# Ledger of designs, part 26: VH-VL binders against b7kms5

Target 1, 80 residues: b7kms5
Amino acid sequence: DTFETVRNTIRIESEVDESLRQLCHEERITKETWLEAAYLYLCEKPEELAQVIQLAQERLSQRKAIADYKRAKTMQERFL

## First folded at step 19 (VH-VL)

Design u_13
Fold by OpenDDE, fold request of step 20:
Structure u_13 (fold): chain C 80 residues (1-80), chain A 121 residues (1-121), chain B 107 residues (1-107)
Amino acid sequence: as target 1 above (80 residues)
Amino acid sequence: QVQLQESGPGLVKPSETLSLTCTVSGDSVSSSYWTWIRQPPGKGLEWIGYISYSGSSYYNPSLKSRATISVDTSKNQFSLKLSSVTAADTAVYYCARVDFYGEELVPFDYWGQGTLVTVSS
Amino acid sequence: AIQMTQSPSSLSASVGDRVTITCRASQGIRNDLGWYQQKPGKAPKLLIYAASSLQKGVPSRFAGRGSGTDFTLTISSLQPEDFATYYCLQYFKYPWTFGQGTKVEIK
């Protein structure tokens, strides 16, 4: 069987990325195949999927808050 | 892709209020800052002011007393109101995006096509 | 307000020419300067931000240089589509202010 892949640019928090890279190295897999496998696994686990989604939403909220703060700070620094 | 489109009346009477709306597509108004810029016929560009999705705004002191910018996240739009207009307010009005690369500011990377507003009796 | 002075106000050039436009700020603005291109009846288009960063999709023949008070926009080899009016913008301090523009015309 063959499959088509799509290239995506993903940004991962540095601490998580380092930990994930280490895991992938030890297990002789890639971050891409890890993400694919993790998603497919969770698709069969509705309760676990819901928990991961909630965690992801929290992390997204935190990222947005930080980004918003940085943008606001940048804009405020330009006041006379 | 990000697109901006100005809309509103092209003719306004003196002393009335100019009202324009910018509709944004391809991006959420909650992710950037948004600005209005105008250009009198045959003249240069003048920055009017900006607004964030949170409602934080700042205006050019030359127009501060008359300009109001607002945002409607539900419609993915932001608007400009300019009160007590005179012939001097005749211009092409542009809406644009203010973006960021990290903490680096990137002003006006996307523009609307502009809309001419003529102040005349 | 910070005043931005462009020079020249207009210039005539031919296809293939090297064109340089300058912008001077009335006070130091670090590298918070943008360059925009405007064609008749069209909205301005961002070319350069942060004084020297090329906007995505902009041809490499455009280059911005400078910091502090003196800035330049250079077109290494003028193309037919480059005949337009160019504006600099300072966004170091409010209010943000544009230069008066430089019209690049066909010789």
Scores: ipSAE 0.633, ipTM 0.916, lowest interface PAE 0.6, mean pLDDT 95
Fold by OpenDDE, fold request of step 20:
Structure u_13 (fold): chain C 80 residues (1-80), chain A 121 residues (1-121), chain B 107 residues (1-107)
Amino acid sequence: as target 1 above (80 residues)
Amino acid sequence: QVQLQESGPGLVKPSETLSLTCTVSGDSVSSSYWTWIRQPPGKGLEWIGYISYSGSSYYNPSLKSRATISVDTSKNQFSLKLSSVTAADTAVYYCARVDFYGEELVPFDYWGQGTLVTVSS
Amino acid sequence: AIQMTQSPSSLSASVGDRVTITCRASQGIRNDLGWYQQKPGKAPKLLIYAASSLQKGVPSRFAGRGSGTDFTLTISSLQPEDFATYYCLQYFKYPWTFGQGTKVEIK
């Protein structure tokens, strides 16, 4: 049997990535199959899915805040 | 995919206030810095100032504090007001985006088409 | 304010020619220099940022070089669509300032 896949580039926070890498290694799975399995599992768990979405939104907000800070710093340096 | 569009009166009388609005699509104004640039007919480009989504702004000293840039996140717009205009303020006015690749600044990667504002009695 | 001086103010060239435009800053601006192309009745278009980085979608015949005070924009083989006015921009220090422009005309 064959199935079609789509290539994606995913940036993961370094500590989370390392932890996930170790888990995948220990369980003899891949990060890709873990993501697929996790999503499919959550699709059957609406409450858990909602919690994960909320957590993801918070993490996104944090990333944006950091990015905004870096941009502001870049712009501020040009007053020197 | 990012698009900018200037709008506002094309004619302003001397001593009045020039008012323009830039409508942004394909990107949120909360994600970048936004700027105004003008070009008198047949002349070069002059940077007016910028604004961040948080309201932080800076203006070219050449405008002698006559310029005010504001942002409206609810409408995904930012605006320019230039007070006490004279004939010297006649120009094509452009709105543009200031982008970032990480910490690297990329000024003016997207522009509006520009709008001519003529100062005349 | 930092002054940006372009040279030449205008030049005539033919299709296929190698064209070089220079921009000099009145003080060091590191690599915070951009190049823009403007055609009549149109908004400027970003070509190069950070002195030498090619903007996405810009043909590889455009190249930016330099750091400090002296910068160059080179068109390796001039195409019909390249006849336009080119501007450099320093964004190292406020206020940001443009060069006076270089008009590339058909010989």
Scores: ipSAE 0.633, ipTM 0.915, lowest interface PAE 0.6, mean pLDDT 95
Fold by ESMFold2, fold request of step 20:
Structure u_13 (fold): chain C 80 residues (1-80), chain A 121 residues (1-121), chain B 107 residues (1-107)
Amino acid sequence: as target 1 above (80 residues)
Amino acid sequence: QVQLQESGPGLVKPSETLSLTCTVSGDSVSSSYWTWIRQPPGKGLEWIGYISYSGSSYYNPSLKSRATISVDTSKNQFSLKLSSVTAADTAVYYCARVDFYGEELVPFDYWGQGTLVTVSS
Amino acid sequence: AIQMTQSPSSLSASVGDRVTITCRASQGIRNDLGWYQQKPGKAPKLLIYAASSLQKGVPSRFAGRGSGTDFTLTISSLQPEDFATYYCLQYFKYPWTFGQGTKVEIK
């Protein structure tokens, strides 16, 4: 028996998380097994993997922009 | 992992411009707030100001508008220019980072080693 | 500008002693208070931010407390490497200002 797991924490946008939770519930799978299956599937499909990476880069950029807006607001509040 | 390193002339004549550069490794100057702090020999610390990549900045009024901080993203550096220097500007100059751990503001979490600048004729 | 006053200006202590340094702000600064350690010839090092949050890699013998105007840094059991000068910093309003420093010396 060689099925080892690691524990990880990830943050997912709430609307995406809600959709993923519903899918997993309907298909009677877990988020963990969905993530594993999605990655393993894409590993054998270079062009589809590249598209997923592109989307991931876009979402990363959006999340950074939101964080930068909050940071700027915090720094602006220190005047006076 | 993040490292900051100051460089620049150690001697500046009165009335001239002090110019220092900070080289950043392990982080990008385009994603945080970057700052200079100085310490006259044997004395306390004085914050000079900051710049962000987005162009927002603040300068300590004690420097009477003589300080300018700028960013060079192509070299991953930021710099300080302090005009019209006098002997009172003799100090060790440190570059430092202002960052956020999540939404928590964390001032000066990483510092350069410091470089002494002496103002003397 | 908000003035930060540290007390004492210096102290002498032995290894193993409990040491407390006080920092007082001239007006309320919420918990926007940092503590820094500086050894001779070196840059300051962040110990504590947000008055009580311990920076990663800093030993748990360092503890910060306070909010508003009165803050303390406590070293519960002084070690040989803790002999240094300590500075508080307010970062509530610009310009951000340091206390004048507290030098902790070996007795």
Scores: ipSAE 0.478, ipTM 0.847, lowest interface PAE 1.5, mean pLDDT 92
Fold by OpenDDE, look of step 19:
Structure u_13 (fold): chain C 80 residues (1-80), chain A 121 residues (1-121), chain B 107 residues (1-107)
Amino acid sequence: as target 1 above (80 residues)
Amino acid sequence: QVQLQESGPGLVKPSETLSLTCTVSGDSVSSSYWTWIRQPPGKGLEWIGYISYSGSSYYNPSLKSRATISVDTSKNQFSLKLSSVTAADTAVYYCARVDFYGEELVPFDYWGQGTLVTVSS
Amino acid sequence: AIQMTQSPSSLSASVGDRVTITCRASQGIRNDLGWYQQKPGKAPKLLIYAASSLQKGVPSRFAGRGSGTDFTLTISSLQPEDFATYYCLQYFKYPWTFGQGTKVEIK
């Protein structure tokens, strides 16, 4: 069997990335193959997939809130 | 492909209120800051002020008493009102985006084409 | 307000010339300096932000240098499409202020 890969840039929260890195190292796999496997597993688990999506939405909301705060701070620093 | 376009009357009488709207496409007004800049004919550029998604705004002290910027997220627009206009307010008015690369500010990476507003009796 | 002074106000140059425009701030503005190009009847176009960062899509012949109070925009080899008016902008402190502009004309 053959497959094509797609290049992409993924930014992961540092603590999560470190934990995932350690797991992949111990299991002699990569973050990429972990992600692929996890997604394929979840595709067969609709309830678990829904839970992961909800968690992902919450994390995205938190990222947006932090970004908004940082932008506001940047603008506030420019007052005389 | 972010695009901005100004709209509003090109002629305003002295003492009246100048009113312009900037329509944004290709980007949500909730993700950036939005600004107005003007340029009198044959002259340089003057920053007027900015507005954020949350409604936070700041104005150039030279215009603070007369300028009001507002945002309408439902229409993906933001507007400028300038009261008590005189001939000195005759200018091309530009709307522009203030973007961020992380925490780094990137002022005015996208502009509208500009709209001439003439103050005359 | 912080005053931005550009020099020269105008200059004449030929295609292929190296052109340097200076912008001086009345007080320190760190690297919060932008450069813009404006052609007649058109809106300004962002060239450089953060004093030296090249905006996406801008040719590499444009370069920004400086920090503090003295800044320069350099066009290493002037092209026909580069004849325009250039403005610097400080966005270190409110109100944000532009230089008076430098007109680059064909010799």
Scores: ipSAE 0.618, ipTM 0.895, lowest interface PAE 0.6, mean pLDDT 95
Fold by ESMFold2, fold request of step 20:
Structure u_13 (fold): chain C 80 residues (1-80), chain A 121 residues (1-121), chain B 107 residues (1-107)
Amino acid sequence: as target 1 above (80 residues)
Amino acid sequence: QVQLQESGPGLVKPSETLSLTCTVSGDSVSSSYWTWIRQPPGKGLEWIGYISYSGSSYYNPSLKSRATISVDTSKNQFSLKLSSVTAADTAVYYCARVDFYGEELVPFDYWGQGTLVTVSS
Amino acid sequence: AIQMTQSPSSLSASVGDRVTITCRASQGIRNDLGWYQQKPGKAPKLLIYAASSLQKGVPSRFAGRGSGTDFTLTISSLQPEDFATYYCLQYFKYPWTFGQGTKVEIK
């Protein structure tokens, strides 16, 4: 029992998920093994890890902006 | 665990400006809508208005344009100023959050403890 | 502004009783109704949002029902800790308005 796993959930964009699902199917791997491999690979590549972090920050900002737009619309609809 | 804490003077003279600050912890003032509610002693609740980080706002017409809510992101605070106060403005003032659980609007899910402001002299 | 009228203004009941509080809106508000509990000297506490959605940490003996103009809050088995004033809130249109309150006194 030297190899312990944790069960978690994540939410990703539908189109990205579909593309990732297709890749994993083609390569006969799972999303969790892909995620583990991608992270372990990046840990040994500091410059590549920094690029991924930058992209993740950009995507996080975009997701927040979309959510804020929907929330603002909901609040605006409350005017008489 | 979101916490809200009101602060400010408990006594204000008639015709002056009531000024209160709400300090937010466990959340960012940049991620929700922030509001003030008041309750005169022994009476019901009156919503004053809200402000968002993006600067959108609404104020209850019952306050006759005397209220202003502002956000200070550097201190993670928001504030209320109510001008030209009278005895009718004596109340317990609460700060509160308006948020979304997913896309569902949830009004006033967290409140400060309230602070009594008396307009007198 | 949308007027919210609560009924009754006050009631007295025994531990274990089922109590129902009614809130009526002066016009349709869909399900944009909240219920709040306030104990003396304390801030109000959210019980229910969206007419029937129970807030996290609120006991399941509290239930909200209704849509449009007529709404109810039911406490299925009244407990001593439920002594409080209850307010409904419409948040369909600005200004958001509270009902006048219902005081529940435990006998």
Scores: ipSAE 0.487, ipTM 0.847, lowest interface PAE 1.5, mean pLDDT 92
Fold by ESMFold2, fold request of step 20:
Structure u_13 (fold): chain C 80 residues (1-80), chain A 121 residues (1-121), chain B 107 residues (1-107)
Amino acid sequence: as target 1 above (80 residues)
Amino acid sequence: QVQLQESGPGLVKPSETLSLTCTVSGDSVSSSYWTWIRQPPGKGLEWIGYISYSGSSYYNPSLKSRATISVDTSKNQFSLKLSSVTAADTAVYYCARVDFYGEELVPFDYWGQGTLVTVSS
Amino acid sequence: AIQMTQSPSSLSASVGDRVTITCRASQGIRNDLGWYQQKPGKAPKLLIYAASSLQKGVPSRFAGRGSGTDFTLTISSLQPEDFATYYCLQYFKYPWTFGQGTKVEIK
C-alpha cells in the first residue's frame, strides 16, 4: 500500500511561482507537499479559509477579465 | 468532449424566416465564439457570422443583413435566424465553434453534423 | 473579401502516393490559414490551423506549409480513408472565406 496520488498541471503567475519555489527550496519541501499541507491546515481554520477563498475568487476574476480582453482584441483586429 | 447539434425545421417557405438552434454540450456558450456556416447542395462553404457571449458579433455582408445569431445561456444554446429566405438559401447549415488554444485563434474546431434546410413553396 | 483559390479542383491518386494541394490568397494573410477535410454526407473536420499546426487526433501524414499568400497541404502517404474534399480557410480578415475545394479520389 502507498498513498494514491494524481498528477495535475496548474498555471501560476510567474512572480508567485518564483516566491513559492524559493520557499519550498529553502524549507526542503515540494510544491505538492506545500499545497497539501496548506489545504489541510486551512480546513480546520474556517475564518482563515474564508480569507483565502476570497482572495482566490478575486484572482480568478482578474485572470478571466484579462483573458477575455485579449480574445476580444484578437477578434476585433480582424475587421478592416 | 465538445458536441454541437443543430435542430429546426427542414422546410421553410419563401419570404419566411429560417430558424435553427444549436445545442452545445461539453462546453459553455459563455466561454467561446459561436458561428454558423452553410453549404448549398454540391457547393462550397460560406461563413455566416459569429456571436460571443459578450455581445461581439460579425455577419457576412453576403447575407444582406438578414442574419441574426443569438445566445441562450440558460439552455446552453445559440441560434440562427435568416429572414426573407429564397431558394438561394437552400443549404446544409452547420453550427461550429471558434476557440482559442492559449492565445492562438482556432477557427471551426468543432462542428455539428449539419441539417438540410430547403426553401420551397 | 479575400479570395482563396485552390488547385487542383480535383485529382485522383493511388494509396501510398504523395498528394499536394495548393491554396493561394488574393492578399497576404500571415499564417491565418486552416485546412478542413469533408467526406460525403459529413461535416468538415479541422486538420490544420495556423498554416502548419496539426489538430489533435489528425494523422502525422498530413502537413501544412506556407505563409503570406501561398500555402500547401501535403498527404505524405495517401490512405483509403483520405478520399474526401479538402478546403482551405483564411481567417485573417472578415469575412472569413473558404477555397472552392479540392476533391481527392482514390484509385
Scores: ipSAE 0.491, ipTM 0.844, lowest interface PAE 1.4, mean pLDDT 91

